VHH binders against Uncharacterized protein C6orf62 (C6orf62). Designs and how they scored, part 2

Target 1, 229 residues: Uncharacterized protein C6orf62 (C6orf62), of Homo sapiens (Human) (q9gzu0)
Amino acid sequence: MGDPNSRKKQALNRLRAQLRKKKESLADQFDFKMYIAFVFKEKKKKSALFEVSEVIPVMTNNYEENILKGVRDSSYSLESSLELLQKDVVQLHAPRYQSMRRDVIGCTQEMDFILWPRNDIEKIVCLLFSRWKESDEPFRPVQAKFEFHHGDYEKQFLHVLSRKDKTGIVVNNPNQSVFLFIDRQHLQTPKNKATIFKLCSICLYLPQEQLTHWAVGTIEDHLRPYMPE
Short names: E, the ipSAE of ESMFold2; O, the ipSAE of OpenDDE; V2, 0.75 times the mean of E and O plus 0.25 times the DockQ between their complexes.

## First folded at step 1 (VHH)

Design b09 (framework vhh_nb_b201; at its last look DockQ between E and O 0.01; V2 from the best seeds 0.00; counts 0 for: pae E 12.8 > 2, placed apart)
Fold by OpenDDE, look of step 5:
Structure b09 (fold): chain B 229 residues (1-229), chain A 124 residues (1-124)
Amino acid sequence: as target 1 above (229 residues)
Amino acid sequence: QVQLQESGGGLVQAGGSLRLSCAASGYTFSSYYMGWYRQAPGKEREFVATITSGGSTYYADSVKGRFTISRDNAKNTVYLQMNSLKPEDTAVYYCARGGDTAMYLPWEDYFDYWGQGTQVTVSS
């Protein structure tokens, strides 16, 4: 089983290779920033905020097989998948992310975030920002909501637990805007054996027409609710 | 203090049914996963079933289709309905509260609190 870091690197290399083969898309005209917030149920617990190291835009039409595979695995409906394939959608891949809590020991390195088993997370929120390439303008928030509630991905995890040989687990939110790439690990504790699901990477789906739809505010304004004090 | 108390165990004939209950106290019951484990004599404790705070369920292959885990948040109780019981199901059954994982730790126990257990004996 390759080093998680090695797997991420390989995935990134594959994506880069695919992009080189494709003609320039509208998404290629933008620079992107992305943040991932794990929002906890407990109000006193501050959200865990991560910054994506690099956002890689890829056109959805190149991943038809993967989407259909997800349908076969009962991850999402065929109808929704077909609708998505008919739309001019860009995939925004986040292969690596780092904690913004650099002051905390152990948070300085890239980590895979444990998603299951745990019950303290309310939802995952992704914040996407963009600007035109070669622009001196600040990044602007993309006017799109990317949320994945705990209950929605938990159901999918439990379904996957029954499949012993499944590698490359992908789960998605109901509206198919957020895709989580999951690594399954088996851990032995002194008391029991447990299966753990870790988040390896995230992919956001955005209609290309929305690439030029920005909300108001700065990155700081939008991160403030998730920032540690 | 977190407390879990199992009940409903006993002697039953093969093919029979039994319903276990676990009463929980000392914490916000609805916020936590619950689970059932069992341990037969001379064997390791094994997973039976779990139910999440959201009501999703997962079963061991050995009990799938025969056992049903459910919960009543108003009563702070988790149940295990056992149908089509087999002699192989003979064990002490334990109720457990689902644990949480530390945010930055790679490992943690799945369950953090356990009941004292209730004996289930299935005769041939």
Scores: ipSAE 0.021, ipTM 0.440, lowest interface PAE 4.9, mean pLDDT 82
Fold by ESMFold2, look of step 5:
Structure b09 (fold): chain B 229 residues (1-229), chain A 124 residues (1-124)
Amino acid sequence: as target 1 above (229 residues)
Amino acid sequence: QVQLQESGGGLVQAGGSLRLSCAASGYTFSSYYMGWYRQAPGKEREFVATITSGGSTYYADSVKGRFTISRDNAKNTVYLQMNSLKPEDTAVYYCARGGDTAMYLPWEDYFDYWGQGTQVTVSS
């Protein structure tokens, strides 16, 4: 008996073989859109929602140019990039993003976002959408979960706090689907000095098999829970 | 009004131990990070230890393995157990409250209230 998952898997394997002949990656066949929501612990407080200006895919199939592009377009270490490339995954880098607030209209600029010290964030949620390149169809939500709870990254930051010789930090959520690239800064004030951890960029880990798995709904349907007032 | 009251400082011989306490009032203690900092004469204030609202602990390298921070949310108190004390541990020790970051922009101080300090002197 025919199994839809088996037919889909066979078609995907044929595409992978074709791409290897051309030295192309599967991710190169898709367009991506990504949004980042910082969800607050206070239930009535709307999320801080950001749209990623450009999603930069980096594959684990040895394409040197894509690897270097990801490193050049983001503020994270080459060693962290090499670790990601040694896995059978697509890395989706989000080096720049803009606020979805209605009163901030203009050119795309990097925005500082302090992740620590603060106690008001519950989690970071990344919303990823894709479509085949050259398709006239709308973007669809990728069937994968990208969440990083505050407690999970706080533990990693607090460990680093006791070691002042580190400036560039990469942390990941437990299931290794979200990687945060963090800058450790020291702020001096008249009263004291403080250490902060500022988010530089985000990278999503997407297993290759997930590239062709979509959930139901539109971008608007999936953004609605996070939209500002 | 937020108040932090340190106690337990004093004079101790090298290799000895002290336990500092910090009683907190005027706010919801269990919701805030707490920390200990120290300042020797003529030097800048330095981080010693912090404990999160959830109880996770972290230490400066110079005190790791010798000092232990803890909290008792029922007593609104944070502690610093200091063992194997060295003359370089001599300083005024300050208890500090981590800020409620829901109220602060990225460039504001993290620790927004400090105690008056308690002197720890470790004799050679």
Scores: ipSAE 0.006, ipTM 0.265, lowest interface PAE 10.9, mean pLDDT 74
Fold by ESMFold2-Fast, scan of step 1:
Parts: C-alpha cells; structure tokens; sequence
Structure b09 (fold): chain B 229 residues (1-229), chain A 124 residues (1-124)
C-alpha cells in the first residue's frame, strides 16, 4: 500500500490529464461561452430548449484549478469528485444558449446559467457559477422567473439564475459556486439515495453551513416521501 | 401589486410568547416558499425561518425548538409562533417572499419582496 499523500498526488495528476484531454479534443470546436452543468443521464433525448446531441461536454482550466483547490483544502472527497467529473459534465452550445438568454426578462450580468422548462425536462441540473469576489460582500445569485406559452396556451415555467453585484464592480480573481436545481418530475420518483449524496457532493463550493442546512436538509426532506423507510 | 403586511409584534416579558402574521396579496401565494428574517439595532438582517410551498420548514439554530413557522394557503398568510422569548430576540421582524421552487434557496437575494417589518421587544 502506498502513502495516502502519494495516492492523492497521482489522482490529481490523472484528473489534470483527463481535463486537459477533454479541453484539447474540443479546441477546434465552434466558439462558445461555457456554461457547465452536471446532468444526470436522461431517458428523453431532446427537449423544447435543446437536443442532447447539441450538448458539448467540456471542462475549463479555471474550473479544473478550483476543483484541485477544493481537494487540497479537503472540501470534499477526491474519489467522489473524480467520479462526478467522469460522468455527464456538459456545456450548451453558445448560439443556442445565447438565443434563449435573449428571451429572459430582468436578467443582468448573467453568468453560468441555464433555462429549463419545468414540464419538458426530466433531469437533475447542477449549475456552475463563477466570478465570486474575495471581499466580505460576495456576489449573490438572484432568481428570475420567465413564463413561456406553448400549444394550447399551456404555461411552461423556466427558472433562470443570474447574479447581481449591487456595487457594479468588475470582479477580479473570481471564485466559483455550484447550485442545484431538481426537475419536479425527478422529485416525485427518486429512490436512489446515492443520487442525493452525489448532488450534495456537487455543492462542494458552498459554505458547510449552507450545505448542511440547504442541500442535505432541503433535498432529502423533499425526497423523503419517496425514499425507503 | 405584490404586498406583504406583518402584524402581531409588541412588547413581551422574557419567557413569553408572540404570534406574528404576514398577509400576502398580489400573487399565487401557494406556489412560493416564504420566510421570516429579523434585524436588531446595529446588526445585519439575519435569517429566522422558512416554509416551502409543500410545508417543509427550516430554522436558524438560535430559534430551533422555540419558534414555529406555518402557513395557511386559503388565507394567503404565513405565521411565526415565538415561544420562550429572550431579550436577544428583540428585533424588527420581516416577512419575505421567496422563490416559486420546490427547494428553497437560503440566500437573502432570492427573497424579492419584503414587508415593512414589525417590532418585537422582549424585556428582561
């Protein structure tokens, strides 16, 4: 058996190589803004917003460095983080995403957000936010609501997260935050406790107080009626 | 158009109880999680409690076991029952509308409408 620190260094080097390989394989792709979502595999192959084939899996150097910092600071398990990075890290193609953003009212300084119809998408989405400032006055994510009418005037409700800096300051040296949104359909059918723990692990950039209070308490309480006793 | 109106505040002796009410209007109340915050003189606004559209409740550690949040969707009202009050509970209490989501988000910026506040004063 090797030293735990030696094993950790080897795992970090493998993670770095894996993220670099993904980035290099996409270096010649169409120019885009990166919005990173951790998407659990869905049964449906398309939605009103996009088709699964239009989603590009990618990791940035900035995100890689922050993940490695989190491991170094013992914010989460290295093995859990490597498993999550190997499964369904995705990015939406910029032209389609920017088209959707133009339809959202009340959003200012939008960063790293996704539009999801409540009735059409059957998946868990974890949104990655970047550009958190290092001061005691952090950027705060704000929630925007947007109603979309389809067919027989059936309302589709979209949730959009954006952040607002009340000071209007351009942020240097941003940190990243992760937020979790669960489709209503998934809340009615989940039976897999491992999924709940993976969702909690994805929120690794939230303060521990918020993780305990929000992610574990809120997610598990809403899913409790569907969990084995 | 969206309005939140608090009531029920007042002066009470330590160990006493108060029930705060928040009457909401101008939106589909049952679809939103609702919260209570408080602000003591010279301090930042702090979280007290929240209740989701489904009825799940969450509390600040300082009030767990003493305060109970509840809602009545037929009356578009959210309540805060405060028991075993302490001088440290003295503050202006604010009702706030959260998001239209199954999960509540614990950040103040997700509460987009706030009441005018009601004063609670606990004497020693």
Amino acid sequence: as target 1 above (229 residues)
Amino acid sequence: QVQLQESGGGLVQAGGSLRLSCAASGYTFSSYYMGWYRQAPGKEREFVATITSGGSTYYADSVKGRFTISRDNAKNTVYLQMNSLKPEDTAVYYCARGGDTAMYLPWEDYFDYWGQGTQVTVSS
Scores: ipSAE 0.000, ipTM 0.126, lowest interface PAE 14.6, mean pLDDT 49
ESMFold2, look of step 2: ipSAE 0.000; ipTM 0.100
ESMFold2 (binder alone), look of step 2: mean pLDDT 83; pTM 0.843
OpenDDE, look of step 2: ipSAE 0.017; ipTM 0.382
ESMFold2 (binder alone), look of step 5: mean pLDDT 83; pTM 0.842
ESMFold2, look of step 6: ipSAE 0.000; ipTM 0.177
ESMFold2 (binder alone), look of step 6: mean pLDDT 83; pTM 0.842
OpenDDE, look of step 6: ipSAE 0.015; ipTM 0.328
ESMFold2, look of step 8: ipSAE 0.000; ipTM 0.189
ESMFold2 (binder alone), look of step 8: mean pLDDT 83; pTM 0.843
OpenDDE, look of step 8: ipSAE 0.000; ipTM 0.230

Design b10 (framework vhh_nb_b201)
Fold by ESMFold2-Fast, scan of step 1:
Structure b10 (fold): chain B 229 residues (1-229), chain A 125 residues (1-125)
Amino acid sequence: as target 1 above (229 residues)
Amino acid sequence: QVQLQESGGGLVQAGGSLRLSCAASGFIFSDYAMGWYRQAPGKEREFVATINSGGSTYYADSVKGRFTISRDNAKNTVYLQMNSLKPEDTAVYYCAVDQSIYYWAGLSSSDFDYWGQGTQVTVSS
């Protein structure tokens, strides 16, 4: 295993441990639902989107249909998603697996992933997460471009996928991004700011005391044009 | 398909002004954020400004107070008004559709499919 794959595995294991530790605490504090998807970065700016559900068929050369079926019949869980991401290599159809290795430089069997067409990613993501709050309106990519620093002074970018009834937020870090769906109605309550702060802390591998209050405020300000009055 | 056509570049003296335009087609313009990037000789392409579908703007520190990004949804056009130009603003300026979904996939700007051809801005003194 090379150094980049070892680092990704370590980062994924740290995220898994932090999210398991904090999951019950967040559920107790805040009455909202969230779904999580992972996006991993590769050197040379190549990456793949990782999305699984608790019950999915074996991944094949038709992975989009299998994932879509899974999301309709089950729910996404961070623990099950992390476990499946670590197992997917041996479950993939050989031609699709080879395509991913060719398209994603530095891919190994321990960091296997699902590769979606770039021109329809927002539609696929919308369909995969439609079960959280069913709606006939598609998600629209609406960039709220926001840059903030954590303990290592690395830049982090906030990206938004939004529609009338819900918002998806992605936080990009050096190893992976976490896609969070937050109920739009909770973004304007006194509890929502603390929740966003806590989720950013977890996703960035950063103690919450190292995050600044301006980061949460900036996120809310960038989402303001898409929030009901 | 998606097409982006930049215009308005040229040669200008330091302290002068230029207005860049980018005409877009092939997508529902009003649903997407639009941005401007630039690339000077021997340097990587850098961010300049963005404007989202709601009209909120964000600028690179190097251009704040001098550049203004705006959009006209009826004309499917995004603009960059550049004032108080400096020689260090000399670059090819590129219009881009907001690729937030591609960003979260960890793709670099060089991997985006929806860039314009660029327009040259030269600032002399």
Scores: ipSAE 0.000, ipTM 0.120, lowest interface PAE 16.1, mean pLDDT 48

Design b11 (framework vhh_nb_b201)
Fold by ESMFold2-Fast, scan of step 1:
Structure b11 (fold): chain B 229 residues (1-229), chain A 125 residues (1-125)
Amino acid sequence: as target 1 above (229 residues)
Amino acid sequence: QVQLQESGGGLVQAGGSLRLSCAASGLTFSSYAMGWYRQAPGKEREFVATISSGGRTYYADSVKGRFTISRDNAKNTVYLQMNSLKPEDTAVYYCAAGSPLEYIWGSYRSEYDYWGQGTQVTVSS
């Protein structure tokens, strides 16, 4: 040992510096604000399925402190988190993601998403890119369960994050993790079903005909309580 | 550079059949979703049918069971077989090529990057 409190303080300061550096670098690349969230593998599972950390519901404010809280409360040690940041496992190609953003959202302007590479599934840092305005309202988690089987495909879960002006959709699957935020206005328009379908198809990255029809209906049911009626 | 060229339009009697073709050039055809839209006089352009890079098809309710979309990647061509034609099918038919990303295709509400100039279909009563 020697001085574990001093080493722990140094590790925290290093993590904060790395988070700020990564946020700044990617914000310049995409011309919008970025937030880093950790998506952790469940300790008892051998699958690549990730559970969303409680870090995500409070990323709109003090995101740095909330990420560190999530790291401390997770199944991963602080050392493992520092190792992940050092490896720069986050690789986003700006031209490709600009094209994907155009193709996905069309005229939807207040949607933030990323499509995560599947190769480092056990130690993924998911990046949430946001055009957040000055807002003190944190996201609140709402868990919606989408269960499906198509041949050998596993049960999946859709996590819904909500706040006054936005609804976020987080997809957790064994092959790919993504973060999406949809402006609440889109949930109240006639085009909501098609928009939700398109986003979920990209997130699931699965044979889409069967899954898309089923998922769209289920998403509508789970989002109904958040729509003005 | 990218060009979509429709052909096969014309005048046909109600109850008849017609086959439209769309030849594509300047793109990796097999990677694109392909679709057909139509526009009748005084109306907005409406969706007719789409086919994904993987061969999955989707149809507007008004044409389901009567129209069939298909593709030939070796010829860089998409087809629309129109059977049991009605006067209400009279329109200019447009070919469209979708996103190069396979997972953004085949939705009931696809957006397309490239469009042809259109071909006139007239169905007599």
Scores: ipSAE 0.000, ipTM 0.111, lowest interface PAE 17.4, mean pLDDT 49

Design b12 (framework vhh_nb_b201)
Fold by ESMFold2-Fast, scan of step 1:
Structure b12 (fold): chain B 229 residues (1-229), chain A 127 residues (1-127)
Amino acid sequence: as target 1 above (229 residues)
Amino acid sequence: QVQLQESGGGLVQAGGSLRLSCAASGFTFSHYAMGWYRQAPGKEREFVATIYSGGSTYYADSVKGRFTISRDNAKNTVYLQMNSLKPEDTAVYYCARSEPYFELLSGGSHPYGMDVWGQGTQVTVSS
């Protein structure tokens, strides 16, 4: 327990146990899954990304405002962030998505996420919500090109290319960004089984220019062997 | 005001062609993936095609090789060229804007992730 990485893993394991218990108690009422990704910094300044807790969220009108206020401070530790998340885990369904859900009533699957402002990659926490129902259509790797603008004069071109074992994706929005790293094995859908998203996610709230430079460098290195030119 | 407006629907004989247009306003069109969905009477809304902000496309298996989705960012418009139409293609066709994050999470092939919808345009294919 004395090692910082061991303490983080123990806190994550405690959170997983609580989320499994909540999932069981609510399983008959909702087909929602919440995926949690944490970035742990290794001694060589490399990050290890862990994915994977499932829970059925409960809607709240106050959750997003309350929890974001609690984690906005950059001095907030990973352990404290996990404690806050544990307190409010069942309230993680973002109210802002309720209108979208009403407009897409025929949907058999939906996904939500929240974004916590953090500037340290070791202290990134990303929560993904998925409303899940067994799908007859397998999840397929995307082959896409994303173009976005920042600073009025610059375009960033991000290619989403399927590799043998991985797919890397980055998206930028003026006030928030999501990085998604999807292991190709996690895109496999077993025959006659629910579509499972095991996502490695890094959620950041950064100035658009700073995010773009970091994201381009990371994604370019990750996908370079498959980029056209 | 964010808005999507479809046009170009109508009556066509089997084997014919139609081109649908969707005019977008109130947002930075080039930053969003755009999609087409359709709904026949008494059925759920089904995916037809998507085009990502960078220009890559993805199609439902039922329309591959017959339909082509395209976009014109200068005109804030997305198009669906429908060739070799069949009676089974008869439906109301809807244009939709994809929230970028949900587009990535769903791979563009699922009904959720669309946060703005048009009013729809009727396509009827006669035998």
Scores: ipSAE 0.000, ipTM 0.119, lowest interface PAE 15.7, mean pLDDT 48

Design b13 (framework vhh_nb_b201)
Fold by ESMFold2-Fast, scan of step 1:
Structure b13 (fold): chain B 229 residues (1-229), chain A 123 residues (1-123)
Amino acid sequence: as target 1 above (229 residues)
Amino acid sequence: QVQLQESGGGLVQAGGSLRLSCAASGSTFSIYDMGWYRQAPGKEREFVATITSGGSTYYADSVKGRFTISRDNAKNTVYLQMNSLKPEDTAVYYCATPTEFLRYLEGSDFQHWGQGTQVTVSS
């Protein structure tokens, strides 16, 4: 028998044990390297957005905490969380994260962070984060909303793409989107991976009004040693 | 982790039809995108069709209008209905659980492949 509160505590302790075991297993296999993939697509005749299907190796300091936060603060079921862990797929839900939608490229659901262990490493990666207010239409198939409000940022984006073997950032509007372009060599050290993970977390967890400060100051300073010229 | 098993291959005359099945283990099959790929002797493995967890379908140009992909989440199975078969459809057919649709269109890395089922189209 037993009461529901005692069973819930036991289930949460089991989840914590599984997360620790998974984190240790990932560290053994990949030097605690996790991979983040971003998939987006928008094709227009004159202003095509970048089509990306790339994976980067990252280290995560918030793996266990973020999963447990999802269980505590959202409607995630404990069973669903355990099922994802069993499949070597970790879906990361941040309460302040704004969902991304994949276009007609094979996913109609809102996308959260997805982390998984891999030994294959892409040479060059593009990280694309959009921080826009969520639509009231959760399952509407929409194109990704990545736009440039200033021609200078669009030109800089194209300039960075021509140098996609190097690390760079582009901000179309400090309040909306940050684009990161990262050369694999800049991700090889644990310090660099931790910095990239921190920047990704900042872009996804900060309220929109704070993004300007990070984009024009903090984010640039963190990437300055890796910026070309 | 997902385990996949293909079946339904065989020998068929040109113009005929076959239905392939791919049975998957796991209680969370419904969250995965599922795809079919094929490899003819001496050629690279190529994309055939995919179906998302939400039911959207996508096909290679070579099979559009002839093949139909579908899924039954209650049975943890994905199907490929092949009509109007041609000799050039002769190949070993594999199912997979793609992570990203665009990478798989380009024949990139899969982590969960089945064993394959042989399809041979005569004359």
Scores: ipSAE 0.000, ipTM 0.105, lowest interface PAE 18.9, mean pLDDT 48

Design c01 (framework vhh_8cml_1)
Fold by ESMFold2-Fast, scan of step 1:
Structure c01 (fold): chain B 229 residues (1-229), chain A 124 residues (1-124)
Amino acid sequence: as target 1 above (229 residues)
Amino acid sequence: EVQLVESGGGLVQPGGSLRLSCAASGRTFSSYAMGWFRQAPGQEREFVALISWSGGSTDYSDSAKGRFTISRDNAKNTVYLQMNSLKPEDTGVYFCAARPLYSSSWYEDEYDYWGQGTQVTVSS
């Protein structure tokens, strides 16, 4: 009945309409306690292969340190992990498609995650989603590299696309944080255009004072209901 | 939610120019990447051009590169395609399409909203 893409479009439109009928404000859309519960609950219902975990990367004023270290996983207890990390901690909540090896050094890409700057939690929200492949092939975590910049995130996005080895970028300015994650390894032009691939992580910027949204990347079911109307 | 309406198509001689417009209704136009596609008689739909939500990034098909320019005016909720040096092979129905984010430019299934199309005919 219909093609899969048409069905996905209809499902996304219905979810968006349901959220609008609730008269949810921008602030209410990012009640992270409720949203994280919703994302994890729906992912678990769709696949028994999903593993829910907490990954807490360290984000400090020393971006070079974070790039070199990659992701640190100190504990699955949020309170214990936060206590062991520096004050400017970013909490990352991510469903995993399959178990990952903990002995792997570097940054591992996650399917969906939500992070926010600890010191700016009342003003800025950054919501990140990684790519999704709707195929019979299991999602395999890939090593990612991050590069930190200040300035125009659209210009930095073009800069990242010009590289062959970089898979992620963080753009920070004094007034906002914007995180762009591009899965460069899967962005190659296929020799056969019938090959389906989807771009990775989406960054959604929400300035509380202005109620403005900015988004970069590919959208999936869980993100679309929370976008600007 | 976005509704798209194309205009500006018509008959033109080889070497001529046309400017297509795509008017969008809806509150979120400025958060969408906008693309142009075309479909020649008896052929499959093909990508022509893409512009990011801010207008800072553009992509073109090889056949459009150097001849066509995509642009947008977010204040008017409109995207444009300026077509120069038109060839008979450019004949077709031109569609504008919206996608939520700037990403792949060649895969039509990634676009959520489509216009009904405007006819462009290039003939002597």
Scores: ipSAE 0.000, ipTM 0.114, lowest interface PAE 18.5, mean pLDDT 48

Design c02 (framework vhh_8cml_1)
Fold by ESMFold2-Fast, scan of step 1:
Structure c02 (fold): chain B 229 residues (1-229), chain A 124 residues (1-124)
Amino acid sequence: as target 1 above (229 residues)
Amino acid sequence: EVQLVESGGGLVQPGGSLRLSCAASGFTFSSYAMGWFRQAPGQEREFVALISGSGGSTDYSDSAKGRFTISRDNAKNTVYLQMNSLKPEDTGVYFCAAGRFGELLYPSSDYDYWGQGTQVTVSS
């Protein structure tokens, strides 16, 4: 009998194998949902920010419909989020965390390329950048909803991936949300069909009470501020 | 096919030094983060050190910090662990591991490929 840690290892290895197989066939799909699975590094004692040791992208269909169902991001201010990240960076003395510009803070590490099919992300990446550049406003944190799991890690992750419904991931607690900060220097405008996006780093702000849980999330609400009334 | 072959282990006195090497083949070496783990008798494998694919980032366990140095030579497809000021508590089988998905990989589950290990014994 394995310990809880060895069961988590087995579940993660199976998740990686499924993601590799999905990536090979994703070019044939029309619309995608984007899910991100996070592997958490041990929480720092004085920080509410979790260092993401790895990002595992998961993609399914109906991506545009999923964005349109996104959650409103009206409860969090950019200033509060950036202030917390600045404090966490100082407390951790982590050279991997830095502000890339006056108005954006994120975990910045040298990472291997995190690859997504061009067709799945191009529109969102372009819209996110276009909004920020056109408005001359501070970069807005991306809010994601997470499904928090308290029990069997393997069953929870595999169940999410094997769902037949179009929703995929649902929020177990609608009051639990996180901010994703994307290292914008590594976001690229695709130039041809062979172009592959890079994502340098992702930082999550998680409530302290979620330390003992695993989470998978979907990025939602990218387009709601720009949709017609 | 994919292989990781460790070498450089042996018997050494407390306070001595050893340099471990891990030769990799069968994959694009520079695209993988490399780590060193060790396992003492009756214990689980524990993290020792890691280095990013480019070599730009390194990290160490608390017990290794200040005594061990990890490095890599991408032209030779080899990762190294220089171990100084060795203690009896450093005794164990040292494993080389390669992992692709991300940077600063700490959990052993994050590594896709593993060597067979090399024995390090620090006499007491």
Scores: ipSAE 0.000, ipTM 0.113, lowest interface PAE 18.2, mean pLDDT 49

Design c03 (framework vhh_8cml_1)
Fold by ESMFold2-Fast, scan of step 1:
Structure c03 (fold): chain B 229 residues (1-229), chain A 125 residues (1-125)
Amino acid sequence: as target 1 above (229 residues)
Amino acid sequence: EVQLVESGGGLVQPGGSLRLSCAASGRTFSNYAMGWFRQAPGQEREFVALISRSGGSTDYSDSAKGRFTISRDNAKNTVYLQMNSLKPEDTGVYFCAADLFYGSGTYIESDYDYWGQGTQVTVSS
């Protein structure tokens, strides 16, 4: 089987390499912004690691200013943003999945972003929340099957809610790994509204009974449209 | 862009079986998650089954679990719905649908990008 932390690190490195490789191919087609945050437990010597990477084409030189503007323009604190997103996410999901039985299990361990460099997490959350505030389109959940095998927790990922034209977030419980993907914008789409993202890490703060109806899936399937053929 | 064409519908007696096929034309079939929906006369379309773009993940409505099996053959650009132990309540027009964005598929009708014209399934004696 191998080391679970080593396998996760390899998967994160593969995703990073794929996204970097797409940089040039997107420059002529999209106003592209991608902020990738890696939050995971280090091997036993250290409790956690936060790594942030920006992936932008030359055409979006103002990406740093846009993140800072999102933070400055946001009227929401981290705690308020988490509470509001939790309420909205529960309301969106609960009625839909009650008639369908899935291999969905609730996340049993909390993922506490507050234990990490708070300022970096606040910037990401505030940016996503500012974009949500500016959008009047509803979120649509990503439906994915959770492959649960007794004694095999490594393959389990909880997917974020996202809009059809955007990439969401994937959280792997228990290893505290989070992938954050922010807006790829088409240059010639005049009605491209701000993207609404819901962090699956926010769902980990909901009562466990409410999480049993959440859809989960593999990260490879979710990112396949963005990978080279 | 992809065009979808369903086939395999028909009239069967209760307890019978049918295999529906959905043939896709286009270069990128393997990039789509696929779903099956059905619609009875005077009713809204309802979810039946989904399969991820990789084929590694499937899910079904409560009424379809244990009786229906969704599968795909990317070499033939086709998705299938094997229907066993059919009941009169399974009667309806069955539609296949393709979703480019959600690799794992979705239960939401409006999330799908492309739709077939439908094939009629009638369970009656």
Scores: ipSAE 0.000, ipTM 0.119, lowest interface PAE 16.7, mean pLDDT 48

